# VH-VL binders against q8wyp3r787to878: the designs that were tried, part 7

Target 1, 92 residues: q8wyp3r787to878
Amino acid sequence: FQNYLRVAFQEVNSGCTGKTLLVRPYITTEDVCQICAEKFKVGDPEEYSLFLFVDETWQQLAEDTYPQKIKAELHSRPQPHIFHFVYKRIKN
Short names: E, the ipSAE of ESMFold2; O, the ipSAE of OpenDDE; V2, 0.75 times the mean of E and O plus 0.25 times the DockQ between their complexes.

## First folded at step 1 (VH-VL)

Design d10 (framework fv_falbikitug)
Fold by ESMFold2-Fast, scan of step 1:
Structure d10 (fold): chain C 92 residues (1-92), chain A 121 residues (1-121), chain B 113 residues (1-113)
Amino acid sequence: as target 1 above (92 residues)
Amino acid sequence: QVQLQESGGGLVKPGGSLRLSCAASGFTFSNAWMHWVRQAPGKGLEWVGQIKSKTSGGTTYYAESVKGRFTISRDDSKNTLYLQMNSLKTEDTAVYYCTTGRYYSYAFDIWGQGTMVTVSS
Amino acid sequence: DIVMTQTPLSSPVTLGQPASISCRSSQSLVYSDGNTYLNWLQQRPGQPPRLLIYKISNRFSGVPDRFSGSGAGTDFTLKISRVEAEDVGVYYCMQATHWPPYTFGQGTKLEIK
């Protein structure tokens, strides 16, 4: 599969932005969060996490999960799933 | 909750050896850059060395004062960091802390309670 | 190796008064990414160090807003606007720009007079 991961940045009072990250297949959610913190210029990275938005449902991804594996599993399902990876604050 | 717990310190004679352990919990240990930092009684902090995560190459780096005598290793299956100390000198007497580098900007964000190593005759 | 120099080494302060600690590096701490990796640690008596401030001026999680950091290049300051009893301890500046090795200042002991 492709070594790219599209991640949206969700911030209050800011336009929603997104970045396409060049990542290795076994990159972890913790590694992706570190990259996002630097690229989206967040000053408090400990307050943010990577979420999966799929079928109108939010799921916080555990640090030891593999976003590229999750992406591949979602693509392989018989039912099409509209999904997005979103870097956002843990607290709403 | 993110925690680090050191163990293995004690009294050892000059020229002796000790192995310190650091048990990690509450975060993905396998992705963290891990450090050892020491503090001699009543003195300041001295960085001893680090080991990167396997995804970052698993490379080790050491302070000049311990190079060739100390070895840092990790067992990701046990969430444990190690410091093998050989050819110990009296000037190695210190509290040894393990600490995380989960994000580079923090350098050292989570610290253990420390374990005391005393090198004396 | 980068040398980090702190002044003063001992800072007696009255409760409720401000305190200020200076830190100087032997060379610029600006990294190639434009960031300056100058951090401050707090060590209370008998406890391990605690991350207080990272990248000059960013408070770590749980750190009260009475703590602030400032500076650029080689000259940095940690300020406590209104010292409280729990603030007693040793404060260290450190650099994470030019490693290995990571280097620390010699520490500033904050004590209540």
Scores: ipSAE 0.000, ipTM 0.600, lowest interface PAE 14.6, mean pLDDT 84

Design d11 (framework fv_benmelstobart; at its last look DockQ between E and O 0.10; V2 from the best seeds 0.00; counts 0 for: pae E 9.5 > 2, placed apart)
Fold by OpenDDE, look of step 2:
Structure d11 (fold): chain C 92 residues (1-92), chain A 117 residues (1-117), chain B 107 residues (1-107)
Amino acid sequence: as target 1 above (92 residues)
Amino acid sequence: QITLKESGPTLVKPTQTLTLTCTVSGFSLSSYYVHWIRQPPGKALEWLGVIYSGGSTDYNAAFMSRLTITKDNSKNQVVLTMNNMDPVDTATYYCARRGYYKYFDYWGQGTLVTVSS
Amino acid sequence: DIQMTQSPSSLSASVGDRVTITCKASQSISSYVAWYQQKPGKAPKLLIYAASSLQSGVPDRFSGSGYGTDFTFTISSLQPEDIATYFCQQSYSTPRTFGQGTKLEIK
């Protein structure tokens, strides 16, 4: 497990900006969302969540999941996968 | 340069479905959120819902069961569909663009929709 | 939902007077408040955003302040063209909500 996590912030009019988070291996998605809200200065964090974009599909991560473990798993696959962690609004 | 304009029927019978179209100009729907807001005569403004630049939507829970917002970026149109209209739904309906810091910087002129038998 | 309690519902003032309108949020909304002016038969017009930022093209006699739950809108010197209804609005979360409005008249 690496101690960093790249997260992109998707917001209207501002494009997609990314930040590298220094986080422990067992950090939860909930914790990552809190960090993102702070770093991206999101005033309505309850409307946002962390998503995984991989294999042309979006997956909203549950709060009790471990992004660092997900990252490690993706990197360990025999076939490389391009993936992105994206902090963005939840659609309803 | 930037404009929004609501169009559709101004008279709807109870239980019928309202369909309004917001035609925008001067900006791309792929870059901006568009909200729907209504205002009963002489009353306060009421938020109905929003369609994100990416196409996702969010609705006021009070209307979620009968409200749908869609858009066609290529036509510069956002469409509001509200089912089972009632006289209480009589109001001026506005579409508005969300700007920086989530204010509404540009509004349509509004269209008065009267629900009456 | 976040409730925006606006006060007063109506007021009458003289030209040149200082006018103050308040808006209280049911919970902290940081600085995510906008103020709008609405004249009869017209759509709302944005005057203030982010609680205290003046929208481009708006006269500087209009101002706003506040953070958290208590917000204030001020017209430093009331002009005849300011006859309108004014609304606060929270942009903190959905559903977006508005104050009840303040109908402003000139004596």
Scores: ipSAE 0.014, ipTM 0.709, lowest interface PAE 8.0, mean pLDDT 92
Fold by ESMFold2, look of step 2:
Structure d11 (fold): chain C 92 residues (1-92), chain A 117 residues (1-117), chain B 107 residues (1-107)
Amino acid sequence: as target 1 above (92 residues)
Amino acid sequence: QITLKESGPTLVKPTQTLTLTCTVSGFSLSSYYVHWIRQPPGKALEWLGVIYSGGSTDYNAAFMSRLTITKDNSKNQVVLTMNNMDPVDTATYYCARRGYYKYFDYWGQGTLVTVSS
Amino acid sequence: DIQMTQSPSSLSASVGDRVTITCKASQSISSYVAWYQQKPGKAPKLLIYAASSLQSGVPDRFSGSGYGTDFTFTISSLQPEDIATYFCQQSYSTPRTFGQGTKLEIK
């Protein structure tokens, strides 16, 4: 029905802000990065990627992964996990 | 106007080190990445590597043992160093700018490097 | 590494003909394909990016389509100045890889 993805933007001088994106169910990580670059108005989008923060660890998501599928899989686990999708610099 | 220009020797002997300099104009190296790509005579283009704005690099695994890419933002220069040159490394070497959509939108004219005894 | 297989390897056509070149990726690359024109002794020129988007300043007789593994590049009406070699390129992952090229000649 509703195809929403919450993404936080992390930047060294602006703290962390979040936006809820309206996305298609099978959107790829690369497509989410393109939306984020536009929504967060970054000047150097090739330096950014989408990351998953879960269990105190950072994981850079490969461009051919599906964030909505990852979200569904995390929610279906027997033990709940706190997680965030974060658009941030690759080398920060 | 956006330009890239490769400079360096056009003849090297086997086992020598090749150093090429890409001098850029019309854009900032802090906002765009410059890649090195080569084309052996009559063959397909071959990606060599890139240096990112923070100074990290990504190299084609086939070359990473002998390839170094560095840059100097103040001089508008990106430098390719390739050790232990061999006649099979004879090619036209290009530097190219990667645009926002991950494609090469501007290329240097290229420089032919011949490796010969 | 992602292999890009291009066909045909050469093609001979008349001015005004519709020309079609195909490229197949060894795995899905979404829409991350570019098409370049290269004239003898010159650097490649970007024509099409993101499979179907026309680069600024490129004539609209050039077009592209495809998604996943199968991509098509088209010249709707061949002009004399279009004689060149054409390459596809995947930009999905490093290393960036290129098709073998299609040499286009006039009959």
Scores: ipSAE 0.007, ipTM 0.607, lowest interface PAE 9.5, mean pLDDT 85
Fold by ESMFold2-Fast, scan of step 1:
Structure d11 (fold): chain C 92 residues (1-92), chain A 117 residues (1-117), chain B 107 residues (1-107)
Amino acid sequence: as target 1 above (92 residues)
Amino acid sequence: QITLKESGPTLVKPTQTLTLTCTVSGFSLSSYYVHWIRQPPGKALEWLGVIYSGGSTDYNAAFMSRLTITKDNSKNQVVLTMNNMDPVDTATYYCARRGYYKYFDYWGQGTLVTVSS
Amino acid sequence: DIQMTQSPSSLSASVGDRVTITCKASQSISSYVAWYQQKPGKAPKLLIYAASSLQSGVPDRFSGSGYGTDFTFTISSLQPEDIATYFCQQSYSTPRTFGQGTKLEIK
């Protein structure tokens, strides 16, 4: 299976702008955040984190977790889940 | 082995510019953020600023008018420059690596900067 | 700036004692707090991150707890090598700020 991760960038003044990242299977949330900071050109990366938005609920992902493992787990559930990885400010 | 090492102790005269170099080993500056923190004798730690993996910077507002942080990834070096030094800037200066959850997982040994005439 | 208020400023305890230090943030910082140990003449060492997570290689007698504004650091059974100053730090927002420190001495 293709090792990619779709990440939305949420800005205060607009909706989500997204990018598809080609990533290693065991890339950490910390590594994803660093890639997102560069690709979305944020000047203050320390103020951002990677969130999982699933079933209208926000979950801040721990920096030592594996987004591809989380993605696989969500895909393997009996009930279909619509989910998004969102790189956004911790404080809104 | 992950290490950070600040340049040696320095005596700076009032109004002069401080330059400190942090040399890192065991990790890439293109993949990690490096912060500068200082500690006046007997006082609390004070955050100065950060240089991000992509090269952008962020500074404590109290210092931003006189503080610059730069880096050279190929040399494994981060450089702090602070202008117009004053005796109250006397402190031990540290560079530190940002680890998981935005905390400092590895620190340099620290270098004493004394500002005196 | 987020203010971190640490208490007590100093304490003396005996080997084997349970030692508790507290830290209060001036606003909610979720779990973005760390605890550092600093021995004289040395750089701070990370012990606890994300309020309650133990850093790799740190003895399990050290622990942290809390969420929001109130945080606690505990040494379950004090050892002689634990003589140091301990600092809390928030990483919720810039600038990163530290508590004033707690100097721990063994009787």
Scores: ipSAE 0.357, ipTM 0.819, lowest interface PAE 2.8, mean pLDDT 90
ESMFold2 (binder alone), look of step 2: mean pLDDT 93; pTM 0.931

Design e01 (framework fv_livmoniplimab)
Fold by ESMFold2-Fast, scan of step 1:
Structure e01 (fold): chain C 92 residues (1-92), chain A 124 residues (1-124), chain B 107 residues (1-107)
Amino acid sequence: as target 1 above (92 residues)
Amino acid sequence: QVQLVQPGAEVRKPGASVKVSCKASGYTFTSYYIDWVRQAPGQGLEWMGRINPSGGSTKYAQKFQGRVTMTADTSTSTVYVELSSLRSEDTAVYYCARDYEVTYGSGTYYFDYWGQGTLVTVSS
Amino acid sequence: DIQMTQSPSSLSASVGDRVTITCQASQSISSYLAWYQQKPGQAPKILIYDASSLESGVPSRFSGSGSGTSFTLTISSLEPEDAATYYCQQSYSTPYTFGQGTKVEIK
């Protein structure tokens, strides 16, 4: 497990920004969303969630999941995967 | 073989509390969430909440606010649900279920193994 | 809370019939839907997850389809052992919610 997590922030008006978060291996998606709301200065955090984009698909991550473990699992797969985490509105 | 073992029945009087156990075996206990789902006689399924045995974090349905507590004992691989201030409407079969995530971190969950259920009867 | 509504509430069909059960979500849940089978006196059993994925060991006559707000469970050729109540369940957000159930009886 690395101690860093790269998260992209998707906003229509501002385009795409990103931050590299210093996180613990057991950090939950809920914890990551709290950090993102603070760092991206989001006033309505209940409207946002963390999404995983992997290859041609995407998934909303449940609050109790562990992004660092997800990252480790994707890195451990024999087939190469292009993936990134995105903090964005649940409703586009 | 994955198993979730629950007691068959519990009887309580109105106003009392009940604590139902669910003993897990056949897998790494701390790697999966356990959810509690109840079913009143002849009725449908109702989700009560979820516990992460790794660390003990919980999520409860608002309907049970202030009345439900979920705990986990990693030394015995046992999860508990405790419901207080019991009413006759709480008479139901209480199931524990293993919360399986299709792809780790996908957020797509389903209940792949269920306990046999504990019938909690609340009567005078 | 996300409300799940199933139709029909009950149906009677003959062995060999094609049976269709529908499930409607009060808001879009993408593909975060599972189908369970419950026989009297037993715990529910998973059949389909992620709207259309068949659980290992479940007979191929069961299939799921749909996304967003409208979902369908199909039994292509009904067997006597399929007499049960079927439930849909969303896992898009907590609290997780179930449909009211569809009772399938063999006539």
Scores: ipSAE 0.000, ipTM 0.594, lowest interface PAE 14.9, mean pLDDT 84

Design e02 (framework fv_satralizumab)
Fold by ESMFold2-Fast, scan of step 1:
Structure e02 (fold): chain C 92 residues (1-92), chain A 124 residues (1-124), chain B 107 residues (1-107)
Amino acid sequence: as target 1 above (92 residues)
Amino acid sequence: QVQLQESGPGLVKPSETLSLTCAVSGYSISSGYYWSWVRQPPGEGLEWIGFIYHSGSTNYNPSLQGRVTISRDNSKNTLYLQMNSLRAEDTAVYYCAREVYYYDTSGHYEFDYWGEGTLVTVSS
Amino acid sequence: DIQMTQSPSSLSASVGDSVTITCQASQDISNYLNWYQQKPGKAPELLIYDASNLETGVPSRFSGSGSGTDFTFTISSLEAEDAATYYCQQYDNLPYTFGQGTKVEIE
C-alpha cells in the first residue's frame, strides 16, 4: 500500500498547482492542512481547509477524518469515481 | 507545562471491567493532539492500546479491538480508558501519553508527554 | 502487524564504553522509527526520531542510523546515567509496535 496523497492547491488568481504528500493512513485532515499551509506558503491558514471533489460536488473534510482511509474507500467502490483532494479557501 | 496523571483501582478481578482516568493539566485536550494509552506488563515491553484525537475520533490496537473504549470529558479535561473481560495477561502499568505530529520533510509522530503510569493487577 | 526485534536483550558495559543496539522490522518501514529511553519506575522518554534525528535537549553521545528494516542505536561514550532500557518503535503503520527492549547496565 502506497503512502502518498496528491493534493491540489487552488487560489482565486493563481490557478491550480499540486503536490504529492507523504501521508500515512493515520494522518488526519488537520495534519494534512498543516502540511499544505507550510508547503504552499499560506499566510492565512485559518481561511483554508481540505476539500474532497467528487462527482462535481465539494465536501469539506472534518479535521478528524483520515484522507488516506477516504482515498482507499473511494478506490474500493464497484463504480470507480474520479476524485481530487483540494486545499482551498473555505469562502471564495 | 503539560502534565498527565493516571489513576485507577489497582486491583481488579478476572472478567471485570477496568476503568482508568487520566487527568490533564497545562493544555486543553479539546484543543489539539492525539491522546494515547500505552501499557507495560511488569518486566516486559510496551504495547500501544489506542488513541483519541482532540475531536473525539478513536483508533484501537486490533489485538484489543472490542474490549477497549477510549473517551474524554472536555469539561474535566480528562481522558478515560475502559477495558472489559479482564484476564491475568492484562496486568500492567498503564500510561496515558500525548502524541504529536511534526510535518517536516519526512513527517513523524512521537509521544512527547507521558503520565507517571498506574499499576493494574488482575488477580483473583 | 509490523514486528520489531531488538538485539541484544541486555548488556553490561563500563562508563566510557561505546554501546550499539540493533532493531529489525519485519517489513520495510523506511525511516519511520523512534528510539526511547526508560529508566526504572519512569515513563519512556524520546531520544531519536525519524531513525537518525536527535531530539532537542538530548546529549550528542546518542545517535541512530538505518532505514528499511535494519536500524542501529549507539551511545558513543556511556555514562552512569544511561543505565536504562531502550526501545525502538515504528510509526509507519497502526498499530504502533515496539521492540522488546534492550536493558543497558553499568558495571
Scores: ipSAE 0.013, ipTM 0.676, lowest interface PAE 7.6, mean pLDDT 85

Design e03 (framework fv_mosunetuzumab)
Fold by ESMFold2-Fast, scan of step 1:
Structure e03 (fold): chain C 92 residues (1-92), chain A 123 residues (1-123), chain B 112 residues (1-112)
Amino acid sequence: as target 1 above (92 residues)
Amino acid sequence: EVQLVQSGAEVKKPGASVKVSCKASGYTFTDYYIHWVRQAPGQGLEWIGWINPNSGGTKYNEKFKGRATLTADTSTSTAYLELSSLRSEDTAVYYCAREYTYWGEGTYYFDYWGQGTLVTVSS
Amino acid sequence: DIVMTQSPDSLAVSLGERATINCKSSQSVLYSSNNKNYLAWYQQKPGQPPKLLIYWASTRESGVPDRFSGSGSGTDFTLTISSLQAEDVAVYYCQQYYSTPTFGQGTKVEIK
């Protein structure tokens, strides 16, 4: 069944907006990026990627990863991480 | 074959700094966190910190914060530990170790270790 | 920090006999949400780095002989070597990863 994924959109000029996406459990990072490009109305989607911000570090997610699986694994830790999925420019 | 190969033994005077290297091979260097652990003569193992080679992000054991600096060079697949303001109590074998879980799961147990670098601090 | 205490400090066992090493944590390393014990065991021979034997308290690392087994939950853990071989002479360490990693003081296993 379907799950929700919260994604922040980071723009230098506009600040941050966010959206809660209704997504399939096995949605890929590439699929999430396509949804984000449409919902945040970016005209240059090739310059953006999905990042994970966790433990004060940025990790660019590979296109074939599964954000919902990543989210589940992070929630399964005894020291729960404060983490965010962020759709932003690769060079920022 | 996964390997972590460390630099050779160092002898330093109190107050000096030392920089130990750890060269990774046999896997994608940016996919795994590298941790540093030391072992003083006749003592147990003590965790120093980790570096994420993909982001350059680091986390330190509070005991080493301000004296230890972890860096990584992705072009050479090499991680570094620099320890400053050395004291006799810093005499130890220093190990680099790979976090078991791909992509920084935060479950810190170690599947591959470097051979260790003996750092001796004496006057 | 979670303090890990091993017992005994040293153990002499005849070849083919069972060796038992105990590890106690100062607080539980069992996480209720996933029902996993955040506990690993390592073997260290003189002049060598530690080698991972067991993780999640009881899961044997690939390539580790079946004679090694881990058991326990919460605060009390055991590493068992069912039939000691000459190559098993080493110091054994438990490690928790429930919080900032900490290790036991080590148990030296020798042949009688």
Scores: ipSAE 0.006, ipTM 0.630, lowest interface PAE 11.1, mean pLDDT 86

Design e04 (framework fv_romlusevimab)
Fold by ESMFold2-Fast, scan of step 1:
Structure e04 (fold): chain C 92 residues (1-92), chain A 125 residues (1-125), chain B 108 residues (1-108)
Amino acid sequence: as target 1 above (92 residues)
Amino acid sequence: QVQLVQSGSELKKPGASVKVSCKASGYTFTSYAMNWVRQAPGQGLEWMGWINTNTGNPTYAQGFTGRFVFSLDTSVSTASLQISSLKAEDTAVYYCARDVEYTYSGYEYYGMDVWGQGTTVTVSS
Amino acid sequence: SYVLTQPPSVSVAPGKTARITCGGNNIGSKSVHWYQQKPGQAPVLVIYYDSDRPSGIPERFSGSNSGNTATLTISGVEAGDEADYYCQVWDSSSDHYVFGGGTKLTVL
């Protein structure tokens, strides 16, 4: 079975855009970042990472984490949080 | 297996109301928004709006405010469309369709990957 | 409001390549999805995000999107590909989905 993951792309010169990715079970953050670099046409992928924006806070996801598991955990909480996965520059 | 199964066809008189249901299975119901799309006889697809399955908040396209109500029963993974004060021009096939991962905030939404089989609503005297 | 334009019909011989276009102002900056609908059936997503295929959709189906035109390409067309095809985008300026008018593909 395949899963879907929504990822927003944040660039300084353009507004937030996004893509829905068809991903395999237990895809890693590292794998998602590679797909994002290709689909958003990023020339310097080493400067970017996948972030989770939740409760007004940014957290950078470690390369060995599983975004689909994080998504499922957030959705399964009794009071689900409003959250976004965002592919953006590490330094900005 | 991800599926959306809709209720059976309805034949109604003008002024009546109808409720179309859409039962989801094979996935976490509250992780995806549910779209409603109609298709009049011989016509194309027309987006009516969607409902956030996590919060229950509906969004209606222009032209589908007032008489149309989107609702949920999350305990049975079911979304419903109610049309009140039916008119002849409401005659159509109504589809529910799963949107890809829906999260509340300002970024753009795309695509409908799984569709119900459709419910035919006929309004005639 | 944003409008997508499709030809009403396209005819193709079996085994040949069909191309169905979807015109829209600056559509290349949007993500285009394509749906196949056979008579009496629900639409089926055949291409999403311009060129990606859902699981179970044959490799004969491909898509492209640039400038003002998106294209669904079906190679080695089979009789079973006869259907109406709809393109679709999300229009962020109006916050709703927009469907094209549909193209009837006939395999002769």
Scores: ipSAE 0.000, ipTM 0.593, lowest interface PAE 12.8, mean pLDDT 83

Design f01 (framework fv_livmoniplimab)
Fold by ESMFold2-Fast, scan of step 1:
Structure f01 (fold): chain C 92 residues (1-92), chain A 120 residues (1-120), chain B 107 residues (1-107)
Amino acid sequence: as target 1 above (92 residues)
Amino acid sequence: QVQLVQPGAEVRKPGASVKVSCKASGYTFTSYDIDWVRQAPGQGLEWMGRINPSGGITKYAQKFQGRVTMTADTSTSTVYVELSSLRSEDTAVYYCARDLGYSYGWFDPWGQGTLVTVSS
Amino acid sequence: DIQMTQSPSSLSASVGDRVTITCQASQGISSWLAWYQQKPGQAPKILIYAASSLQSGVPSRFSGSGSGTSFTLTISSLEPEDAATYYCQQANSFPYTFGQGTKVEIK
């Protein structure tokens, strides 16, 4: 099912929750961050961004990238990748 | 009741700019994206872009990039679209429409539209 | 850009008829499609979202189906107030795009 995106929310106190978002294939990182700010009830959205955690490495996603395309490319690789999209503060 | 209220008409000369307003009421203004869609006389619908009123974050169609600016005033629950360097081809009814939430791309309700006429 | 093509461009039908309008996307859009009704001098009104979900307040004679690239709007039994232009719209990718419209006239 290509129409969902699982996003974890990481707080400074190490609290962690997740939500599954029903999103379109070409939704941008900017759009996902807007949805996350609303669903996780963030009062300071300018301090947060969407990150990709893959192979023990953190990558901040640029606003004009497409998370569903990134997800699809990771899934299409022959070697298994454990990855997560994480909405968290830019600075811990 | 949920409403989006727009002025009826605006007239401009070629080369000028126009700023169209859309006043929202009956819901939490910052919880829904507002999109702008235009329709030239006798023609179909053309999406121009979207604004999130909470953060002011915008997304514009590439065709309008550099000529369009969308803004939101949370104190008056009003969204604006400003289009510069107007041409006769920009003559159209300009609608604001409320997204069903954030970036779903489905619209309900729509404003009544503002007819922008560009003429010499 | 994703091109949305509707057929037919116009049709004339009688009250009580079953009317079918189709919409083709130039690439896969999953279920990210809506249908709108527009009457002369009025703003468009959403009928269907997510390809098949009926918007609250819309008569049950309207239904939508399809996924991927092929979509259909059906009016099971045409009423006089259904005379309008109908548009499909994709919400899969930017820019959002609309079909050219199908004009439905009553005989």
Scores: ipSAE 0.006, ipTM 0.625, lowest interface PAE 12.7, mean pLDDT 86

Design f02 (framework fv_livmoniplimab)
Fold by ESMFold2-Fast, scan of step 1:
Structure f02 (fold): chain C 92 residues (1-92), chain A 121 residues (1-121), chain B 107 residues (1-107)
Amino acid sequence: as target 1 above (92 residues)
Amino acid sequence: QVQLVQPGAEVRKPGASVKVSCKASGYTFTGYYIDWVRQAPGQGLEWMGRIDPYGGSTKYAQKFQGRVTMTADTSTSTVYVELSSLRSEDTAVYYCARAPLYYGDYAFDYWGQGTLVTVSS
Amino acid sequence: DIQMTQSPSSLSASVGDRVTITCQASQDISSYLAWYQQKPGQAPKILIYGASSLESGVPSRFSGSGSGTSFTLTISSLEPEDAATYYCQQYYEYPWTFGQGTKVEIK
C-alpha cells in the first residue's frame, strides 16, 4: 500500500547495505533494478537482478513483475511472512 | 528437497469417482498453491484447478465444475483431487504441481510423478 | 479461454543444432508464460518462467524470449538428452492453458 520499497544490496567483499526507495505502485522489477544500479553505483548492471527472500527461501524476480504488488500480497495475508528484497549478482 | 508423491495408478468403472492424493514434503506446505493438471494418452496438458492449502480456497476450470473437488490436509501435507461421474474420456495421467502464492512469475516449479487413472468397463 | 498454439508440432534435428520452438497466444498475456520439458513416462519439468527467466539448474543452452502474443524457446546447441516434448503455458488468466506441444527428436 505504501509507496516505498526497501531493498538490500549484497556484495561478496562488502557488508550488506540497503536503501528505501520511493516508487510508483506499478513500478516493474526492471525499473527497480535500474534505480538500484544508480543508487548502489554498480558498473555492470547486466550481472545483477532483484531477488525476493521469503522466510528461508528465495527467488529471482522476472523483469516484468511488480514488486509493490508482491509486497502488498504478502502484507495482505493474516499470517505474516518475513520477507525482503535483495539486489545482488545473479551469480557470485 | 522438495517432493510431491502420488500413487502410481487407479482403475474405476464409468460413473464412479476417483480420489487421487499428492503428499508434499521439503517445504512449507501452506506457502504454495497446488494445481492439478491432467494428460490423456498421447495428448497435451490440461489444467483442472488449484487449491491454496492455507485456508483451502479453490479455483476450478469451468469444464470440471460440478465434478471436481480439491481438498488439503495440513496435518499430513497432502492434497487430494476427487473427480466424479467418470467417463472413458477421463482416462489420463493426473499430476499435482506446486505454484508460488506471492512471487508473481514462477509457474509450476515441481511436479508429482503422476497417477494413471483408467476408466473402463 | 486463451488459446496457445505451438509451431512446429514436431521436428527432427542433429546434436549441435540450434532449435527454435514458437508459441502464439490468442491475446496479450504480457510475460506470463512458462516453458516445460517432458520426456516419455515422466512429469513435465520447468525450464523457463516469465517468458525469459531461466529456472535454477536448467542448462544455459535453453533460453526464452518474447512478450505479448509471440514467444520463442531456443536451444542453442542440441544435446541428446534434449529429446522430449516441449510445452508453453500461459498463467495470465484462469484457466491456465497449454500449447499442444512440440516433439523434438534427434536424428
Scores: ipSAE 0.000, ipTM 0.580, lowest interface PAE 12.4, mean pLDDT 84

